VH-VL binders against q96il0. Designs and how they scored, part 331

Target 1, 167 residues: q96il0
Amino acid sequence: APERGAERRDTAPSGVSRFCPPRKSCHDWIGPPDKYSNLRPVHFYIPENESPLEQKLRKLRQETQEWNQQFWANQNLTFSKEKEEFIHSRLKTKGLGLRTESGQKATLNAEEMADFYKEFLSKNFQKHMYYNRDWYKRNFAITFFMGKVALERIWNKLKQKQKKRSN

## First folded at step 14 (VH-VL)

Design Za31 (framework fv_ebrasodebart)
Fold by ESMFold2-Fast, scan of step 14:
Structure Za31 (fold): chain C 167 residues (1-167), chain A 120 residues (1-120), chain B 108 residues (1-108)
Amino acid sequence: as target 1 above (167 residues)
Amino acid sequence: QIQLVQSGAEVKKPGASVKVSCKASGYTFTEYYISWVRQAPGQGLEWMGWISAHNSYTNYAQKLQGRVTMTTDTSTSTAYMELRSLRSDDTAVYYCARDQSYLPRGHDYWGQGTLVTVSS
Amino acid sequence: QAVLTQPPSVSVSPGQTASITCSGDKLGDRFAYWYQQKPGQSPVLVMYEDSERPSGIPERFSASNSGNTATLTISGTQAMDEADYYCQAWRSSTAYVVFGGGTKLTVL
């Protein structure tokens, strides 16, 4: 193939990543898209002298990422299942088989599929609204803890300066 | 007062199904997850699954996948757990417990428990 | 599947410090929670998010979580603290709640 040398998508749904950051990197890094959720995971940098508050922030960010990935993986599976059921139902109503004469999956045209997309969005409106609410609340909590970590770092620097000046 | 009140004890034969209810009061039901946790006589706690009260999103323990169904009725602020194809080793006290959907706080309020006995 | 290991029993004299451990691979990368259960009663949350204490739980309860081991510490243990204690965590491999096997704390 023309792109035979291209790197393939890697997957690590359980959190065991093949794309590990360098052990002594000083920042977070972003992995390839997960095949189930289509979201790019963030692998968080762990400092050598991580404080309890910094650890709590990292755990909150990791749990929020896993929650987000699980939600979208499930949503994508539900969408695919309902889409397939809709196509099969419509083909049966028309008296058509599930495969074309060429052996490919029989599909509906864009106009026919528009009905499915409209119904799916309408049906899942409440679910998506509550997802957005929870997403905002989780990010608010993360931002709050980021502020606490920043304040802790400032006070630690001030204490170090005081200790140095005592000599 | 925040309370989770469960349905009464059940006695079932092997192969039957059981549906336990958990009625919530004193808080906004749709802002929390409800976990189901069981405890066999003299044994430890075993998590069965949880359901989001607002969008009915569920996650079940792998061991029980295919046998358990969790649902909610927001009009009555009630969560339900149905376990099918009952076996004698399903004899346990079944608890419902709430947890926050947006921030990990642990299971801060628990129902009183429902004893389900599976015997001939 | 993922397992959280607790000692089956711990015994202390009144006023002594009790330590209950919960071990699991990379447990310190997850939040740990602790529950107290007395005979015939529902579990009660005593510690959440590794080291946070709910309102109404005495200051003598504290906890830590690092490496592979989470620890619940009860200072100046009282007779009323006698109960079964369970640790709990979220496991990324299953994206579900896992409980430890429980520890019976006896105060004699």
Scores: ipSAE 0.400, ipTM 0.715, lowest interface PAE 2.4, mean pLDDT 82

Design Za32 (framework fv_ebrasodebart)
Fold by OpenDDE, second read of step 15:
Structure Za32 (fold): chain C 167 residues (1-167), chain A 120 residues (1-120), chain B 108 residues (1-108)
Amino acid sequence: as target 1 above (167 residues)
Amino acid sequence: QIQLVQSGAEVKKPGASVKVSCKASGYTFTEYYISWVRQAPGQGLEWMGWISAHQSYTNYAQKLQGRVTMTTDTSTSTAYMELRSLRSDDTAVYYCARDQSYLPRGHDYWGQGTLVTVSS
Amino acid sequence: QAVLTQPPSVSVSPGQTASITCSGDKLGDRFAYWYQQKPGQSPVLVMYEDSERPSGIPERFSASNSGNTATLTISGTQAMDEADYYCQAWRSSTAYVVFGGGTKLTVL
């Protein structure tokens, strides 16, 4: 059986933000921007008496955050790679090297780069459309569960007030 | 002193693959392109392609599309050229050459060449 | 790929001037490079950008471009100049490199 050479897919390192909130935190914490996605991660607080609905909301928020982190980490990596390839290709076609005679990094002008951006956006248009669609779906779901949790909290407060009046 | 040192001669069978290395020294490897050129016995020079050392962006000759892969290792300042599905007409001396990083000045430094022989 | 055409051979007597031509479409828009190759050796760049010499190349080597033809000229040709000479250009549209067929220079 011919050993399929494992294409080392440069798996974008799962940028688990190394940000750890203080152990005694009773609220959500926002970390610094992730180096790959440039998104600020949120560490969600877990209450001691978390309801099933609160837990579901927290999990949905966590999953959505991870989804966003992965998407943008990959997108930024792809963009950076393709941008650099475009620059190198264009410099070569112009008969230029990677450095100028003064030792500076060779660059393209804004007009030349406009072609790259146009092409990149065109190429990734469908991907961005799907992202936007899914982003809205996820956020609507989160908002819906936020509403349910709010109602549950109101109901629980009302029950507690009734019990105190009956005693 | 700027040098390109290539791997030793290779003998391969038809259908096999060969990977030739080119170790660069004496300059900043990531600031230059590397070209690969081959020469069949008693024939002229044939350009195969070039690669950017830093990002490994490649441009291959149309004739070799699908059969050739060029790569770089910046940590070792080494360029690699892999040729697959070898045929008898791939028998040649293979050269790596540096393209200047400034103005278009051609191939200013060449490796010593690597003989690849494809025989049944 | 664009083809650069060179004469297969040129012969010259010692002390005379050798001229090697390289013709190709749109060559006038690009610089031609010239390489010397001796038997069993790697090519050596002898001329770049049509008229410039690398360090260590004798002044007897010169190059010119007229229309679609580049010319390598060796004045006062010496026995040591006997070699194969290749012209080289590149296409801006594809960034492909193209070599001429080579010219064998014989010093008689």
Scores: ipSAE 0.025, ipTM 0.635, lowest interface PAE 3.0, mean pLDDT 87
Fold by ESMFold2-Fast, scan of step 14:
Structure Za32 (fold): chain C 167 residues (1-167), chain A 120 residues (1-120), chain B 108 residues (1-108)
Amino acid sequence: as target 1 above (167 residues)
Amino acid sequence: QIQLVQSGAEVKKPGASVKVSCKASGYTFTEYYISWVRQAPGQGLEWMGWISAHQSYTNYAQKLQGRVTMTTDTSTSTAYMELRSLRSDDTAVYYCARDQSYLPRGHDYWGQGTLVTVSS
Amino acid sequence: QAVLTQPPSVSVSPGQTASITCSGDKLGDRFAYWYQQKPGQSPVLVMYEDSERPSGIPERFSASNSGNTATLTISGTQAMDEADYYCQAWRSSTAYVVFGGGTKLTVL
C-alpha cells in the first residue's frame, strides 16, 4: 500500500473526510472532486525553509478553500433536499407514488422542474451575491499576501546577488 | 465605538425554547459573522455556530444541529440565537461575538453574555 | 478528533515569563487565536493569526504556532494578567471554530 500523508477530516456535508495526499510531494497536490461540493481540494506543499509570511499565505489559502468547500457542500445539500421535497409534493398532488415500477425514484419532466430551478435561483439570489462579495474580498487578501511573498523573494535574491558581487 | 449588546437573563423549564438577541453597533454589520459561544458554570468555551449578517452562510456545531437556529435582522443590526428542547445541561452563559467574513481575524468583540438557566 | 488540549493551570511569579501551550493534530497548519477571560467578564482577543497582537494588547504578549503546538508567551507577567486563557483554531470538519479547554494562569 502506498504511504499516505496528512488526512483532512471534515464530517460536515462538505465531505473532505476521505482526501489523503501522498506523504512525499515536492509540489502542491490537487485531489479528486469532493463528493458533496464537487470542488477539487488543493493540498499545499510545505517547503523545509518556509518563511513566516509564506506560512500565513498558505494558511489563508487553506482556510479560504475550506470556507468555499463548506459553502458549496451546504448549498448543494439544501438544493438536493428542496428538490426532493418539491418532487414529492408534486407527485403527491398528482396521486402518484414516490417510486417507479423499477424501484427507482420517480421524477418530474424538464418543464415541471424548470419552475423549481427558477424559484430556487430567485430565493437564493441575495445569498449568492454576498457569497461573491466575500469570495472577491478573500481573493483580494490572498493576492495581497502573494505580492508580499513575491517582494520577500525579490529581496532575498538581491541579498544573494550582493553577497556574490565581490567575487 | 463597537458594541454587541445582548438581551437579559432567562429562566426556562426543560423542553422549552429560548431566543437570545445580540444588537451590534459601531461597524458595518454586513462585513462580519456573528458566532454564538456558550459557557456552562465553571466550564470552558463551547462554539455553537455562526451566521453571516444576511443569513447567506450559516453553520452549526454538530451536537446542536436540529435544536439551534440563528437569524439576523439587518435593518436593526441584530443577531438572534434560538435553542429548542432545552435540557438542564444547556444552563450556561451565552455569548455573541463577531469575526470578519472574508479574513479570519478572530472574535475581537464580544457581547456581555446572557445567563440562561434551565431548571424544573 | 480535532481536539485542542491546554494544561489546566500555569503558575508564575510577578515578572516571570508565562508559557501556555495548546496542542492539536496539525495545529501548525491552521491559524491559532488566544483569548483572555477574567471572572465575570467576556473573553478578550489577545492574539490572532498565530502571532499578531490586536490594538491595545501589551507588547509583553507574544505567540507562536508550529507543528502540533501553539504557544502563548507573556513576558514580565503582571498581577493583572491573572485570568483564564483559551486557544482557538479554525477547522471545518466538525466545527468552524474549536476552543481549547482553557488554562488558569495564577500570578503569585
Scores: ipSAE 0.627, ipTM 0.834, lowest interface PAE 1.3, mean pLDDT 84

Design Za33 (framework fv_ebrasodebart)
Fold by ESMFold2-Fast, scan of step 14:
Structure Za33 (fold): chain C 167 residues (1-167), chain A 120 residues (1-120), chain B 108 residues (1-108)
Amino acid sequence: as target 1 above (167 residues)
Amino acid sequence: QIQLVQSGAEVKKPGASVKVSCKASGYTFTEYYISWVRQAPGQGLEWMGWISAHSDYTNYAQKLQGRVTMTTDTSTSTAYMELRSLRSDDTAVYYCARDQSYLPRGHDYWGQGTLVTVSS
Amino acid sequence: QAVLTQPPSVSVSPGQTASITCSGDKLGDRFAYWYQQKPGQSPVLVMYEDSERPSGIPERFSASNSGNTATLTISGTQAMDEADYYCQAWRSSTAYVVFGGGTKLTVL
């Protein structure tokens, strides 16, 4: 008997087209998460007649993105390394091997791991606080230039409107 | 007046370590990064890394990773760069330079440079 | 291991226009900076954010950055402009900051 599953059709996952901007894209595009930072990069659309101010904004946003990605890549690497060192140290103190009898990675319970998270957060608190301050300052700069671009576009529209009125 | 004043020239043997200081004045130290840039005799500029004066977050050039350490002392507005396992090809003038943390302005003020000579 | 390529030398007569290029893949998508270094002295920032001039730098200095090439232009070149010039850009893959190999400007 033929079964009708129109509402449950298998959907093949999107492949290569998801990893690259569409051809002739007129919008910014968000890429897949970076291996190291786990942040999604933004690929900025470049208008045909990009003004010097628009170019400056785009370059500022790109550089800020690279700064942000590098910070989180290093933070994630530090977290992973220190977590592994903590687990190995605690297992050695207990007289346990790094692997279980089944060959799986030996792990600590949630209570023991809570000690690691508390210590990690505590010693990185000031670093994260200053990161947030720099992040706000960078976003302020971006917002300032976005405002300038918006004013430029408004001014250009007003000038164009005046020319149409004169004709 | 904004100034970056570096420690004096050093002569080291291969395998030794050197620690160069850079004392900042005339601005709020914690609002800027400090980059370290070296220049071998008769050669061009080579970036070594930078450090945030407020978070102590560092980023090092890949070829120097594992040999270089950058630190700051906020109480004295001083940045430090330590280079370990010195080789003859580490002979250079070492500069500190400030860079803005939130706006890409480039290195607007530079220290006078510190000559580090590595010889047997 | 310079990612940015500069001509090693440029010569110009006093009063003429000097042009120093800096080439890198898609360099025009990043900010370019220019530094002047005289013998025995520290580098001095002469141009930033592609075409902006710091306070105290003469108006005869200008710069552009498009495609793969950034260019520093010194109009009405004077003897005091004789120096080594370095371009700089941001490159996250190998180093956050990359300098060009430098160009020696001679004014004869």
Scores: ipSAE 0.391, ipTM 0.735, lowest interface PAE 3.1, mean pLDDT 83

Design Za34 (framework fv_ebrasodebart)
Fold by ESMFold2-Fast, scan of step 14:
Structure Za34 (fold): chain C 167 residues (1-167), chain A 120 residues (1-120), chain B 108 residues (1-108)
Amino acid sequence: as target 1 above (167 residues)
Amino acid sequence: QIQLVQSGAEVKKPGASVKVSCKASGYTFTEYYISWVRQAPGQGLEWMGWISAHGDYTNYAQKLQGRVTMTTDTSTSTAYMELRSLRSDDTAVYYCARDQSYLPRGHDYWGQGTLVTVSS
Amino acid sequence: QAVLTQPPSVSVSPGQTASITCSGDKLGDRFAYWYQQKPGQSPVLVMYEDSERPSGIPERFSASNSGNTATLTISGTQAMDEADYYCQAWRSSTAYVVFGGGTKLTVL
């Protein structure tokens, strides 16, 4: 009686998926955004009957996630640092007379920030091209292995049906 | 057809710096990382770090942090590894090796190695 | 203290099966790789992604990786297989490289 009620006892949590690798019927868990990359990490559940092919897919997905998080953590830090340096430099060169409109925040208007965005995009164009190329290749490989896993599961289902008929 | 060719042997004094080069040919340079691995006489393989071929992403071994710098020149398909403040225990054969940037295929091609001797 | 531990040496007779282990915490959750190095030569990749063989590596080489232990198996070992063998894995959030201490395989 309580088995199905226990499974659905908790209301699905708002904003964060639960991680439960020690429990039966657990799935992959999605965490909160990483402070540096701003990407949500996925914690992969390992089933008891994981095939070698399923294990390869999981390891490939984990490696790709770590690669992706590290790239964007570095990129976000670089953007933030260069943006602050640009703002500080522009305010300094224009003299201390631009000590904000409100007297609190030292910011630039949209026209002035356009210069920074153009420079940043130009400077990072090649880096982002290489990232996109590798990202597509990684997802291509993951999709290929997902297809192999699906075929393996279909084949096992057919073998199971054959065994039932023989008995 | 795929080759990694390294610069020649070097003898350095303690405190000096050494810069080893690794010229790649026979493949698309920018599709691979280049790892640097060293081996002291009679010892095992020690990973030093890797660099993306376009040069903007590096990862160095903690033990060497602050002493090693890796760079690349995509126009010549060449990777470089510079080690500073040399000590006698930096005497080793230094290897470059490639690994795919999008798949963890392992280091399938290695340079011939560069002997760096640090002596007084 | 090593992240990946290998036996320093393994001895086998020609034609026998050699087994070289590589142990590390949760190693079976990462890809393992194996390299062969003969005296005065660069390392050669002999196994990748736990159990895959590169083109040109004899079928007598096989490998597995589960739990905390990766194993390289050489069936029908030949004199030419005498070499140092190193395991390797990716072990960090940035997927950095870690090598085992190496195993000297002697075929006598």
Scores: ipSAE 0.562, ipTM 0.797, lowest interface PAE 1.4, mean pLDDT 82

Design Za35 (framework fv_ebrasodebart)
Fold by ESMFold2-Fast, scan of step 14:
Structure Za35 (fold): chain C 167 residues (1-167), chain A 120 residues (1-120), chain B 108 residues (1-108)
Amino acid sequence: as target 1 above (167 residues)
Amino acid sequence: QIQLVQSGAEVKKPGASVKVSCKASGYTFTEYYISWVRQAPGQGLEWMGWISAHTEYTNYAQKLQGRVTMTTDTSTSTAYMELRSLRSDDTAVYYCARDQSYLPRGHDYWGQGTLVTVSS
Amino acid sequence: QAVLTQPPSVSVSPGQTASITCSGDKLGDRFAYWYQQKPGQSPVLVMYEDSERPSGIPERFSASNSGNTATLTISGTQAMDEADYYCQAWRSSTAYVVFGGGTKLTVL
């Protein structure tokens, strides 16, 4: 992950990348959407003098991101598989082939697909509830460590000011 | 008392399947992942996969893809690991171990292990 | 394939400091965990989140993790510490668990 590197900016639909000059300040960088989860990963900036507490916070944020990406990747795969099975089942029930006369995949209309979406959401309600619970717990842990890091930085600034004041 | 209690030893022939159980007690089962880890005689620990007790999503080691299935039964707080098409090099002690689902804290409690012997 | 490398054995005299290393590409960007396993027994978690001790683990156990190397340190090593030690990390975006090959600690 780039700690200080090139930033990309698109100016056209197909995109044109531009190098960031070396003198620009760097922050966390947001990457392209993951193939499986369709979520954009955050690449975390690593300070040169990172404290153990700051390192722990960064690792927690990275692990939470990977957990989130994994959940949505698995959910998207399950959705795609069950959607395909539903379409094939309904086409077979109607006595229709899996392909149109043009050779493209046969599809169901929006009204028929609405039944699948409702059923899928209902079937997966408990899993989404547990996902939300874990998501809140993970964000609480991150917030807690963010608070600890903030207190550490305040304490260090206070110590520095006292040293300057003491003369 | 937090405990993970596994099913007893198994002796199987090559090509057979084995299903090991791991019954959890003393904690909220759906707040933890269950990992399965095996150890061949005189060898190190090899991770096989984990299952989320709450989402039932699984991740399997690449080497075992297609041969392993992990499931849970929330009503009995039990995790299961089924390994198919057994080979002699699947002879190992199989462990279940828990890790937190919201924040990985390491595998803090382990089952006693289940010896699976694959021999002709 | 093990991506975490440990020395196969480490020997120390009673009362001396034992150091067991675990090496992997950018391991310091991940949390490292350490397990103790005595013959015929299940593994026991001795260190988690790089440097934290579970309740019941003696203060003589400590650990660090930076760059490519995590280290388990046992100060004032006792005969009861003789065991196999395994490091562990989460190594991929799909949350795969990886164990090191293990280190046999001998106290003589």
Scores: ipSAE 0.382, ipTM 0.724, lowest interface PAE 2.8, mean pLDDT 82

Design Za36 (framework fv_ebrasodebart)
Fold by ESMFold2-Fast, scan of step 14:
Structure Za36 (fold): chain C 167 residues (1-167), chain A 120 residues (1-120), chain B 108 residues (1-108)
Amino acid sequence: as target 1 above (167 residues)
Amino acid sequence: QIQLVQSGAEVKKPGASVKVSCKASGYTFTEYYISWVRQAPGQGLEWMGWISAYDSYTNYAQKLQGRVTMTTDTSTSTAYMELRSLRSDDTAVYYCARDQSYLPRGHDYWGQGTLVTVSS
Amino acid sequence: QAVLTQPPSVSVSPGQTASITCSGDKLGDRFAYWYQQKPGQSPVLVMYEDSERPSGIPERFSASNSGNTATLTISGTQAMDEADYYCQAWRSSTAYVVFGGGTKLTVL
């Protein structure tokens, strides 16, 4: 099994800050934000007696999470790259160097950057619309399977009660 | 009718490049991924990579990284796969196949295949 | 990087049950897919998301996926089922696709 290395630090009464996620948990665990996607991953709990339907739900949730994280990681990287290229291009057009007299990276003011943000949003409008569509479809599927799992659990409890009363 | 139609067979010399096309029809092209899968004579299926038709995001098999390029033309609903620096062991039937971007359902429709022969 | 292992061949008599396995590390934590390929033809999707059957695929096709092994089962096997069968899995929806080495099913 891969180690879960995430550790949450808080202040104990003795002035020592240390808190680790429980070794054993009957619930899903939430990790720290991913460096690139900025989303917090969920580590799903696997029950000892997981049904095929519960397994399907878990796989669908895991795959949807991975899809979502990769989409936003790629989008954030693309944004950062195109932003730097835009700044470089505009500074070259103005006849300015890439560094200030103090040796820091030269930047554009907020008014100049507004053009980049408008172009980036317009260029990526269809991509974000497809993302939203896919995100809603995936969540609809998850909700549907959550309902199926709930019905399965109710049915199993009813069967168990009937068996308990049989002669 | 959903259909993927590929370009015709090619014969190339070692070191050349080949570009195979896959024209989609009967569905909304931008709602699907297009995978490229090859099969050498008498061998199994080998995944080469996929391209998202809606944002042109690609993911290539590590073995082919640097030699393969996948592109799409949404105006013609066509996917392309270009393989460079061809070797004799690149001789294979090359398939395109679609899979849904919003929900993984497997590759439900495949092109007819394109035979690429690499020989001197 | 995961490898999917299939037996190279399986033989069965007409009317009997054929079972084709696909093994990979923690394969049961991912969705498995199955394809049928007849000589000179493109692959055909016969099972998706572990155990779901596409429209047009006979009811005698079924599948399961648990632990490290996915299994394709063909009950009442017919001569027309003679083909190569490939399993497939994904690490994630945007990561990569892996195919098994394939199994030649012979019906004699």
Scores: ipSAE 0.323, ipTM 0.694, lowest interface PAE 3.0, mean pLDDT 82

Design Za37 (framework fv_ebrasodebart)
Fold by ESMFold2-Fast, scan of step 14:
Order: C-alpha cells, then sequence, then structure tokens
Structure Za37 (fold): chain C 167 residues (1-167), chain A 120 residues (1-120), chain B 108 residues (1-108)
C-alpha cells in the first residue's frame, strides 16, 4: 500500500517516519525526509552471506541513525514550540491579535525574530556541542568497525588465493 | 568508582506524587542516558523511560505517558523521576541505570533501587 | 505482555548447560542484552551487544542472536548462577528499551 508508513498524526516522540523499501533491494535504500527530523532514513540491505562482524556494523549504523533522527526530531519540535510561544508573547505585549486581518498567522519582522534566534542558539549551545561530540564518537566507532570488516574481507580474499595456490 | 545512588524509600497515598533521585559519580554524567526501570513485588523488569543527560530529551513508555516526568541536574550529576497520580499497582522498586550515549552498551551500572509503596 | 517473550522458568542440574531464550519479531536485527538478578539485588549486565561479555563475567556465559530468537547459554552451570534472567532490546516504534518477562533459572 502506497501510504503504508505515511506521516504519523501523533507526536514526534514516536520516532522517525516509517517507509517500505522496494521489494528485493540489493543495496541500502534511502527514503524520503522524515517529517520531524527532516533527515532521510536508510534501510540497510542484509547480504546473503553476512558475517557476524558485518551484522554488528549494520546494527551499529541502524542504532546511530535512530539516535540521530530522534535528536533532530526533538530539536525541531522544541524550536517550533518555543518560536510560537515567543511570537505569541511579543504580539500580546504589543496588543496585537494572533491572526492578521486575512486570517493568516501574525508574525514578527526579521529584526524582532533575531532576538528569538539569538536566545535559542545561546540556550542550546551546550546541547549542540554534546551532540557533536557524540556524533563524532559514533562515526569513529562506525569507521573502526568498517576497518575491521575491510580486514576480514582482505583475509578471506587471501584465504581463497592461498587455496588456489595449494591446488 | 562508578556509582548510582538513589534516594530512600517512600510511602505514599493513592493520588499522590513521588519524586525519586539518582546521584551519579565516577564518570562523565553527560556521556550517558539514564533509564528508569521499575519492578513490582515478585514481578519482572518494566522500562519506564529514559533521559539523555546532555540534552534532557526524554522517551517515556506509552503506558506511563502523561504521568511520568524525567529530569536531570548536570551541576549535581543527578537524575530525577517523578510519577504522578499514584495507584496501588505503582508499588514497586524503582531503579535508575545508565547506558552509553554513543554506543548501545546496555545498562552496565544500576542504582540500589528505591522502594515506593502506595497504600490506602 | 512484553514484546519479548521468555520462558518463565528453566531448571538444570549442576554442571549442565542452561539455555534461556528470548523471542521477538525481528529481534536478530537489533542488539540484545542480558541481565542477571539475584534476590534483593539490582540487576547485573552479563551479556551485551548480542554476544559480548563484560569484564568480571565468567567465560561460561555466552549468547547469540539470530532471526527472531536471542539465546543466553550458561555452560557448566553452578549453584551461584541461580537467579532471574532478563533479556533486553532497543525498539524505537513503541519504546526505546524493551525487557523480556524474565526467566527464573533453578539449579537443582
Amino acid sequence: as target 1 above (167 residues)
Amino acid sequence: QIQLVQSGAEVKKPGASVKVSCKASGYTFTEYYISWVRQAPGQGLEWMGWISAYNSYTNYAQKLQGRVTMTTDTSTSTAYMELRSLRSDDTAVYYCARDQSYLPRGHDYWGQGTLVTVSS
Amino acid sequence: QAVLTQPPSVSVSPGQTASITCSGDKLGDRFAYWYQQKPGQSPVLVMYEDSERPSGIPERFSASNSGNTATLTISGTQAMDEADYYCQAWRSSTAYVVFGGGTKLTVL
């Protein structure tokens, strides 16, 4: 079904958008951007002869993807909520309604919004630094396991060459 | 060296709220998530939710959504779990446990547990 | 019930191999973890990332995770291994952490 895995009606804490990759994919599948995180989910292909080490790498990549998507979904939700609260508060202070005469949401000009962006960035600076730290550590771990997988493949290739030389 | 130390036992009436604390020491608090797991007398482990120590983002078990709030205080390396509208079936030992933020290592260190008794 | 299913009890004689299973849809696509809990004590992590053993856990503990079933295996089971055992996995669609219902291992 075309809409299976469609956008959830409920909260961002439910995680990332679900999607179905094409049947019998031979490679990793990249889906559309998640509504909440705005990141593209990856469905990892499972090869027929997956080694235990390759399985560990795939699981680690999947866990990292879910972590990353949850972080950005929550960050985007927090930004949107605080932005609306800020706009509402400033409009109330000015004695203005929440809607324009045309029925559109009332907004603040770029100069007024600069105060919000500055405050939001300052407030979230440490959280973003910790995110970057963990993101680098996760990518280092993935790179380390990718190296182990590469060594395993080299070893298997050498074993096959040795068998050929042994007749 | 690595320790999670929880607050003492609580006795509450139905409808009350309880707030359990979990003080971490011996590691970098902001590198780990803190899960809260409860265990009713004679029953199994029930995951309640987790909180990220570095960004305070939470994920709660669906059954407890709307009744539980998890927070952290990075200045004291302490995690908190507040459960509201207590019922008799909330009587349990409540545990905090850490899990690494950048690798899913599992809950390698646990608090000693806090018994919360809800009685009429 | 829990999304992860464990048998409620397993009994073995001292020196025999105990096998405790944990079943869940596509569990083999996630990392599995195992915890030991003795009466009056906090749980102790005994296996992580499917088959890795923490420092201090005896070599007779091993584990696997494939398809829909994760298995904790205790070789040469000793009286000190008598405890409740819980499996755990990550599941983002319902909750980030899910525990199995637990298995009481009795060594007779």
Scores: ipSAE 0.517, ipTM 0.774, lowest interface PAE 1.8, mean pLDDT 83

